# Ledger of designs, part 34: VH-VL binders against Protein STK_02290

Target 1, 225 residues: Protein STK_02290, of Sulfurisphaera tokodaii (q976g0)
Amino acid sequence: QEQLVAVNELNENLGKVLIKIARDSIANKLGILKINLEDYLSSLNDPILNKKGLAFVTLETYYGNSTSLRGCIGYVEAVAPLKEIVSKAAIAAAFSDPRFPPLSKGEFDNIIIEVTVLTKPQEIDVENRWELPKKIKVGEDGLIVEYGILYSGLLLPQVPMEYCWDEETFLAETCIKAGLEPDCWLNNKVKIKKFQGIIFREEKPKSEKILIIKPSEVKCKKEEI
Key: E = the ipSAE of ESMFold2; O = the ipSAE of OpenDDE; V2 = 0.75 times the mean of E and O plus 0.25 times the DockQ between their complexes.

## First folded at step 11 (VH-VL; framework fv_acimtamig)

Design v08 (from u05 with light chain S93N; at its last look DockQ between E and O 0.76; V2 from the best seeds 0.73)
Fold by OpenDDE, look of step 11:
Structure v08 (fold): chain C 225 residues (1-225), chain A 126 residues (1-126), chain B 106 residues (1-106)
Amino acid sequence: as target 1 above (225 residues)
Amino acid sequence: QVQLVQSGAEVKKPGESLKVSCKASGYTFTSYYMHWVRQAPGQGLEWMGIINPNSGGTSYAQKFQGRVTMTRDTSTSTVYMELSSLRSEDTAVYYCARAEKFYDFYSGYPHFFDYWGQGTLVTVSS
Amino acid sequence: SYVLTQPSSVSVAPGQTATISCGGHNIGSKSVHWYQQRPGQSPVLVIYYDNKRPSGIPERFSGSNSGNTATLTISGTQAMDEADYYCQVWDSNTYVFGGGTKLTVL
């Protein structure tokens, strides 16, 4: 597999561009914006944007003093340039998240876009599966659980922070995410991978100001998923 | 536009093997899963298996375990499905079908097929 | 094994609403997808994730899913809608299709 975009290659300016890609992609799909998306993406010549990458796009409905999840989709195989991944993920988050109806035009101006760029996932190897929690750092690591091709689940680094999970709970929840039993991480036939990420977020819907958030800075909401 | 073009119809005898190809175009080949689904004459759809064109990883329906092999050639954006030890009941139209490869917050894969090949009729008769 | 049950056939007059059911144990907890297959053609995705329409699919196609039954609804049915329709889910490491429903437009 080719080298992926590294977190340290990204900066605020690229973050703004990634957010813009996401927003414009959604706008174009809604018909609010009328562009040739392929031409638009092709016009972006930054070498980092053209490097293969992994990303999630999260949409949140903005209520002024609070937000709620409105969609979250990502790709975990680096098979396309980061700019394309973000575009595709944004469209999918808006229109193909099974938890939500397709985004309407009326909602567009009231959503916050968050782009999480992922590092290359690395398999965690341990002699004793009970040692896995020691190899994971909540607030830093995201997790991928894989058992064959059909059972796969991913949780972003900020997720355990949001729900105040410890490492073991994080593993268990990722197992559940993969469609497996919570203790699947004890099975040596199950592959556990970790990755890191950087979060770019609109301060407000369509704001020029973009926030760079570390997963460790995410506060616990004490909510259930 | 997305296109899945499959190989032509085949006539086989019991005990032989079939190998159907599915050439993908109009999208990034490795960015989607490919599935094989067959349909016996006048019957419904039956899932056979899945392949990840990027990794080559596969999973097969239990019914076809040991008898089916799915492969891919990334250089030609082509997926292959081979079925051995053919029987008369293997007479069917075989379809390749594309599936999305994204993750959502609560689920893994979407598990639906958004584009299908034109189908390949394979007739198994003595 | 998980089983999806569809009526073998449904008939509707042009302009009327066709309803095709897909029964499955606690199917409401699953994501249901629907495919249209016209005679001699390949299946076409018409509904995914219970009620979402792919691009190019007419708005007259809709879906719902609750309890033990998923439903494909075709309002203002047209002659071109005459086809076999299949529901599909993922379950226990396999993909399951319904038996299919032949929709006849009278």
Scores: ipSAE 0.750, ipTM 0.905, lowest interface PAE 0.7, mean pLDDT 94
Fold by ESMFold2, look of step 11:
Structure v08 (fold): chain C 225 residues (1-225), chain A 126 residues (1-126), chain B 106 residues (1-106)
Amino acid sequence: as target 1 above (225 residues)
Amino acid sequence: QVQLVQSGAEVKKPGESLKVSCKASGYTFTSYYMHWVRQAPGQGLEWMGIINPNSGGTSYAQKFQGRVTMTRDTSTSTVYMELSSLRSEDTAVYYCARAEKFYDFYSGYPHFFDYWGQGTLVTVSS
Amino acid sequence: SYVLTQPSSVSVAPGQTATISCGGHNIGSKSVHWYQQRPGQSPVLVIYYDNKRPSGIPERFSGSNSGNTATLTISGTQAMDEADYYCQVWDSNTYVFGGGTKLTVL
């Protein structure tokens, strides 16, 4: 049986391959790179890439000393091999993010691509729901809130770091992402899952050098001057 | 080359059940949601429910709760919709419709139907 | 309980611009999707996320959404555009369609 990718199976070389998959998929949709994507992905035989996985692809416009968000799409359920979800997420982030127009050919050389790979979510089981904050580690864990199949929300591990949230606030905000009340995590019918992630990011547009970022390294915005 | 091929037209009597199949091909079956939408003759579109083909989980429109059952078989990439205790008002074309599962970090799920089956006419008459 | 209101019909001459409205309370805060249904055929997605076109949909199809009205616009209307058009949103754990608008190209 196929199983999910573990984050500790991912090294710098695999991170570079994931970023390349994202960039080549976008380039192909733009008509810059003329390949058959199905054949391209099928040629990638690394067994880790063929395990089911969860990932987000983030695109940022590069301005030299700064960047701005250009798209961020992922899969929150492990439904396909990691290589396939990175390809699909990259295309969606470039062309289907509702906040942005489709990526233009002229923008392609001025974006930074970031791939965030997630571990298998695990349900947090407690006898008393008020103990859930104690089972969550800000700076390490991301959260998924699920109620039935139509209410689902996810916050990545770096998000509470960026906003300087405590664990209870993190839970409440994830409930809101799921379209539920902030206190939904106290409801026994709501599933709370946690996961970890690792970030692979181009240093500059199209650079061979990548950065590997742990969520715990993300700076809290309140501490900026 | 996405295809959603539905089972053929049916004629039913009141009180019977219908079961429509929808076979998917040309994509990874578990990577998308599947919905059922019906259209009575000369009328608009009416959402019936959703199935997650990966988990088998379902949610039904309130109007059909208790009468509708949606199932799937991942080995054949097929979704089934069963509607019980049929009435003449259930005469309609029944469509399966696919929805994206990608998650926009800021906006959530997309909630649109990108491909539809050819439809299955079910006539309920005495 | 959320209701989408569409005109029952719209008529345009070939080559003219067709405008189809979809009314809803604060619909501008929602994502609106549009489907074309030609006679005897299944629906086809023509606009998603208010203003995005799926692959294969001509650029003459466009959309907008603000306030209490979403709008599908077809410029340079052709005879093949004669169809029923439905707007759709997701709201409160349910999917809501408008009543449909029959576009006639005379």
Scores: ipSAE 0.700, ipTM 0.865, lowest interface PAE 1.1, mean pLDDT 91
ESMFold2 (binder alone), look of step 11: mean pLDDT 93; pTM 0.951

## First folded at step 12 (VH-VL; framework fv_acimtamig)

Design w01 (from v02 with heavy chain S107E; at its last look DockQ between E and O 0.76; V2 from the best seeds 0.76)
Fold by OpenDDE, look of step 12:
Structure w01 (fold): chain C 225 residues (1-225), chain A 126 residues (1-126), chain B 106 residues (1-106)
Amino acid sequence: as target 1 above (225 residues)
Amino acid sequence: QVQLVQSGAEVKKPGESLKVSCKASGYTFTSYYMHWVRQAPGQGLEWMGIINPNSGGTSYAQKFQGRVTMTRDTSTSTVYMELSSLRSEDTAVYYCARAEKFYDYYEGYPHFFDYWGQGTLVTVSS
Amino acid sequence: SYVLTQPSSVSVAPGQTATISCGGHNIGSKSVHWYQQRPGQSPVLVIYYDNKRPSGIPERFSGSNSGNTATLTISGTQAMDEADYYCQVWDSSTYVFGGGTKLTVL
């Protein structure tokens, strides 16, 4: 994970390509598009797309004036090129998210695709675990909580913004996400990592206009997880 | 196509060790977890442990703690499972099984095995 | 320890619907996966996350999960469906399998 795609290497054009990769991957799986996905991905020669990367793909159902989550899957180990990660994540978000049934063809045209590219996660070092909240910034940092190989949870930077969490709540929720107790972050044996991200989002389903969103710009939905 | 090819059948004596290999192909080796599951003759499936081929991190079922060791060789895309101090009760078919490593937004972790090796029969008898 | 309970055997006539249950405390709050194991073969994933089918698995395979029971349903059962079926979940720090159900196609 030494040579990851850096957020500053990404621009609007690459963002558009990443969105396209996600959408085409889903379309292909639905049978709407008939391509050889491997050949398609291989044909993308941009050096940045071929660097190892971390990414989440989020799908939302578009209702005109509102949206709802329809799927979200990501990979947090830099073991494959960014283009492949986005493709895999998109397919998984559409068809393998345990919270939702597989995406149908009828839904496809009404889906907004969001791609979040992550920076390399860095472990947060503190002498006193109670100081962890001070090392985290809501609206900027995403969190990973790890306890061994079996307990791992990740929340994107935009998540605490969406739910109006403070840093401590963010830690607690990430612990829960990892399958641990809310106060797991106080345990020195639990590894806490932070990362940042850049968000590329369709303005509307299949839009040519792609938005670049900072996590800090995400509004609170005042909803419960 | 995804393939998990395991080493051949073995016959062991009590007290000996077994080491089974699982060679992966058709996918990025480090992008998936590898699990070991065994099945005694006429019995059900029993989970033994997990390894992250990328980091080498492992976790074992409590029943096998201190007796099982899982390793990987990234250069050959191979995972190994060693079980020491063999007993007759260790007679079983041993399987490697792949599991994805993606995260979901809110719910957790995928814990299913999408591809399995062909199995390795290990017979422990005096 | 968390326990999954399956019937030891289920019999069905060809073309009929087979139902295999997997009981567990509040299993409806867990994700249940199902594996098919034909005689002398390795297990094959047939249902994951309660009701999702992997590629290549026939549509006659379906799953449900609620309360204390997960269910694998095979409609239009065929001779080739004769196998052992295992449910599986994650619980705390371990992966748990049911005892398996032998499905016989009469």
Scores: ipSAE 0.740, ipTM 0.903, lowest interface PAE 0.7, mean pLDDT 94
Fold by ESMFold2, look of step 12:
Structure w01 (fold): chain C 225 residues (1-225), chain A 126 residues (1-126), chain B 106 residues (1-106)
Amino acid sequence: as target 1 above (225 residues)
Amino acid sequence: QVQLVQSGAEVKKPGESLKVSCKASGYTFTSYYMHWVRQAPGQGLEWMGIINPNSGGTSYAQKFQGRVTMTRDTSTSTVYMELSSLRSEDTAVYYCARAEKFYDYYEGYPHFFDYWGQGTLVTVSS
Amino acid sequence: SYVLTQPSSVSVAPGQTATISCGGHNIGSKSVHWYQQRPGQSPVLVIYYDNKRPSGIPERFSGSNSGNTATLTISGTQAMDEADYYCQVWDSSTYVFGGGTKLTVL
């Protein structure tokens, strides 16, 4: 009867531990850090890390005043302890993201690691599907669109902030992400789920200091100069 | 150390049902999807369906909809595939095959099979 | 109804490079995965996401995918590489396998 990690149980100290798990897992896979990964994870006895959890690990290449995406993989079903989820997601983001080659040793010191911990997605149920936009809060909610077991699309809560989207646009773009028509959210056979997240991010590659980011704080890129 | 061990070969008559088991070990059973793929003698591979061992949710290839049922028992880390109303064309080796559950933010779920069971030969003869 | 086309066989001398094609309409927009099936054995994943090797797969295996053709390349081919090879995609509704290519190494 294990319980799920709640986002409010996570503080800066645990955020640092989650980032360290991600970085050490990648370093181990690269041969930079020579450890037994199973023993390493087993040594992490914090009860919160041992609860089942949901997370994404995002890697970005660091250019000093900007970054670019280098990998982004997560688990959106709470099937294992948070510490294991973060480790597996980090390794997958570094080596199994289809849009990038496997991370090289030369890149390791020049990436930013970001861990986003998610709340359990909850299905939004309405009698009239046109009411779905009213149940979504841009700047707080992420979305999942599901049609059966094989069609799924997810957008993190910071994404509509980055693009200055309203709720209907957010729904449509999540449908497209799932490989469905933009209006799929009107289809009663399509499940719409929402969740929240908290972001822990290295300030600079391998920095001791981390940033804690709420999605609502993300500035719309259209308005940046 | 990942192992997918399937039940033994079967001989069936047309109209009967088959039920193949696939016992998983060496990994967290509910953290991966399980698929079933078959291979008729001298033929290629044909996807039959998927089960989520955590939820028990399933999706089946259209060709098998109505005849196939996939189930699991999390206490024994075992998935099952049952195919009813057998025909001689159902003679094949049946494989369970594991898939990752990680979600790539841009590409979605992975659609490859990283580990396969040893296969179960089912012969359907008149 | 998406179709993947593979040659039925390819022969190569030991030490040479084998090239196995997988044809499909706009396959370059899809992720292609490759499996090796040795006689009497189950399939083994050798390439995923067009060009990535799982742990334990020799470096002589590589892959590419563009336009209407994905390719599995085996350099320095060895007798142990003699097997059937299948390409596979997800086509937006189902999983599709190629018909398979028998690789013979003399």
Scores: ipSAE 0.768, ipTM 0.887, lowest interface PAE 0.8, mean pLDDT 92
ESMFold2 (binder alone), look of step 12: mean pLDDT 92; pTM 0.943

Design w02 (from v02 with heavy chain Y106W; at its last look DockQ between E and O 0.74; V2 from the best seeds 0.78)
Fold by ESMFold2, look of step 12:
Structure w02 (fold): chain C 225 residues (1-225), chain A 126 residues (1-126), chain B 106 residues (1-106)
Amino acid sequence: as target 1 above (225 residues)
Amino acid sequence: QVQLVQSGAEVKKPGESLKVSCKASGYTFTSYYMHWVRQAPGQGLEWMGIINPNSGGTSYAQKFQGRVTMTRDTSTSTVYMELSSLRSEDTAVYYCARAEKFYDYWSGYPHFFDYWGQGTLVTVSS
Amino acid sequence: SYVLTQPSSVSVAPGQTATISCGGHNIGSKSVHWYQQRPGQSPVLVIYYDNKRPSGIPERFSGSNSGNTATLTISGTQAMDEADYYCQVWDSSTYVFGGGTKLTVL
């Protein structure tokens, strides 16, 4: 129903199931795995998977020591059970990301799948818009900038950690992501929402072992060797 | 199977109001956007507006702002479009059209219409 | 206001390749979607995001987009492909359709 998945309900085993849902959904679309997706998802009776949820599925091409982005699509409104959201997001990330061609069968064994489960975004209310940076925690919060239903930009919580941004920079970059001016967050007509996430990631393509990543654990790129 | 079934054709007089329904089936109603697009006889396609069936939020094309209202009933999986102060140039086939709600990390929401209703002919004449 | 320009008609012999252009200023920076509308019927999505085919659309339909021109290509054109074809973009805050191209298969 209306009950939403909470972060503390998700453990390693459930993270493996979410990744399997994503991978099997892509495999089915490619013709590698011949199943009825509706029947497959209906067979998943874990109460947590049947709660409404929000997620992104990220695909990366694996090169051994590095990866590159191959698709990243999600749902940021809690409109369906988590299992359905992950399946739909995985298919869209593989085949409907406008930056990339549809995933080929030849690529399937060389991608890493990452599922990021989100909390429901909450609007940040302030009397003075200059106080918005103080309401944001880099390393915990992701941001959504909205101007009506046609302008929207989203940055996941790990992004400001990856780029070593402070809170004001994070707001500005999310505005840019929405196609707005960097200072749009000072505009009273613009909604700023925050959310949190937890990341489940295959260690290697198709691996049984997964990584559980908190955004706060992501190292700044400037700190890399 | 996805279906969008619209209400039947109507004949209206100038100054009256129109209300067209679009009943969705075969998918989770609240997990997609719904749009309205019209086509005057022998003419091309014209976007009118969008509704989020989950929240009820709307955005309308500037040309129709103040005359169009879009609503929905989640219990019947139905979207409604009302157009007031009708004129003869409002004679058209009115389509509901579904759009994906997924969010691409780079480009945002999709802006294409994957399924269309059968259309509702509305004739506005004296 | 952004404008998409299409030819009014294109004629092709059966089995030949049809191309339908959609002109717009810097349209190569936008995502272009294509719809087929047969007489008396509603539009059907045939290409989205420039070059992607929805499930059920034959491989003979393809698309491209660069510079100021997007193109819908139908190879091995069949009589069932006779229809009006519309290109469409989202531009800033509005949806824009081309004027439509009537494809005739003789």
Scores: ipSAE 0.760, ipTM 0.881, lowest interface PAE 0.8, mean pLDDT 91
Fold by OpenDDE, look of step 12:
Structure w02 (fold): chain C 225 residues (1-225), chain A 126 residues (1-126), chain B 106 residues (1-106)
Amino acid sequence: as target 1 above (225 residues)
Amino acid sequence: QVQLVQSGAEVKKPGESLKVSCKASGYTFTSYYMHWVRQAPGQGLEWMGIINPNSGGTSYAQKFQGRVTMTRDTSTSTVYMELSSLRSEDTAVYYCARAEKFYDYWSGYPHFFDYWGQGTLVTVSS
Amino acid sequence: SYVLTQPSSVSVAPGQTATISCGGHNIGSKSVHWYQQRPGQSPVLVIYYDNKRPSGIPERFSGSNSGNTATLTISGTQAMDEADYYCQVWDSSTYVFGGGTKLTVL
């Protein structure tokens, strides 16, 4: 995981390609498209797309003036090219998110796709675990909590913004996501990592225009988790 | 196509060790967890442990702690499971099983096994 | 330790609907997965995340999970569906399997 795609290597054009990969992958799974996905991905020769990367794909149902989460899946280990990660994540987001039924063909045209590319996660080192919140910046950092191989959780940088969390709440929620107690971040045996991300989002379902969003620009939805 | 090919059947004596291999193909080896699950004759499935082929990190069921060792060779896309101090009760078919590494929005990885090896029968008898 | 309870056996006539239960304390709050194991074969994932079907699994397989019981349903049961079926969950730091149910197609 040492040679990951850097956020600064990504631009609007690559963002469009990543969104397209996600959408085409889902479309292919739905049978709307009939392509060989492996051949399709192999045909993408951009060096950046072929670097190992981390990414999440988020699907939202579009209602014109509002959206709702419809799926979100990602990979936290950079063991495959970014293009493959996005493809896999997109398919998983559409069909393997445990919170939602598999995406139907009828829903496809009303879905907004968001791709979040992550930087290399870095372990946060502190002498006193109570200092961890000071090392985290909501609106910038995503978090990974790890306790051995069996307990792991990740929250994207935009998540605490969406729910109006402070840094301590962000840590607690990430602990919960890892299947641990909310105060797990106080345990020296628990590994806390932070990362950043860049967000590419369709302006509208299937739109040609793609937005580049900073996590700090994400507004609080004031919704319950 | 995803394939998990395990080593052949073995006959062991009590006190000996077994080492079963599981060679993965048809996918990126390091992108998935590998688990070992065994099944005694006429019995159900029993989870033994998990290995991350990427990091080599492992976790074992408490029942097998101190007696089981899981390793991987990334160059050959192979996972190994060694069980020492064998007993007659260790007679079973041993399976390797793949598991996804993706994370969803609110939880960890999925904790199910999507592909299984063909199994390796190990018979422990005096 | 968390325990999953399955009936030891279920019988169904061809074309009829088979239901296999998996009982566990508040299992509805967990994700339940189901595996099919035909005689002499390896387990095959047939349902994951309570009610999702992997590619290649027939639509006659479905799942539900609520309260203290998860259920695998096989509609239009065929001879080829004769197998042992196991439910499985993740609990704390371990993976738990049910005892398995032998489905016989009469």
Scores: ipSAE 0.828, ipTM 0.921, lowest interface PAE 0.6, mean pLDDT 95
ESMFold2 (binder alone), look of step 12: mean pLDDT 93; pTM 0.948

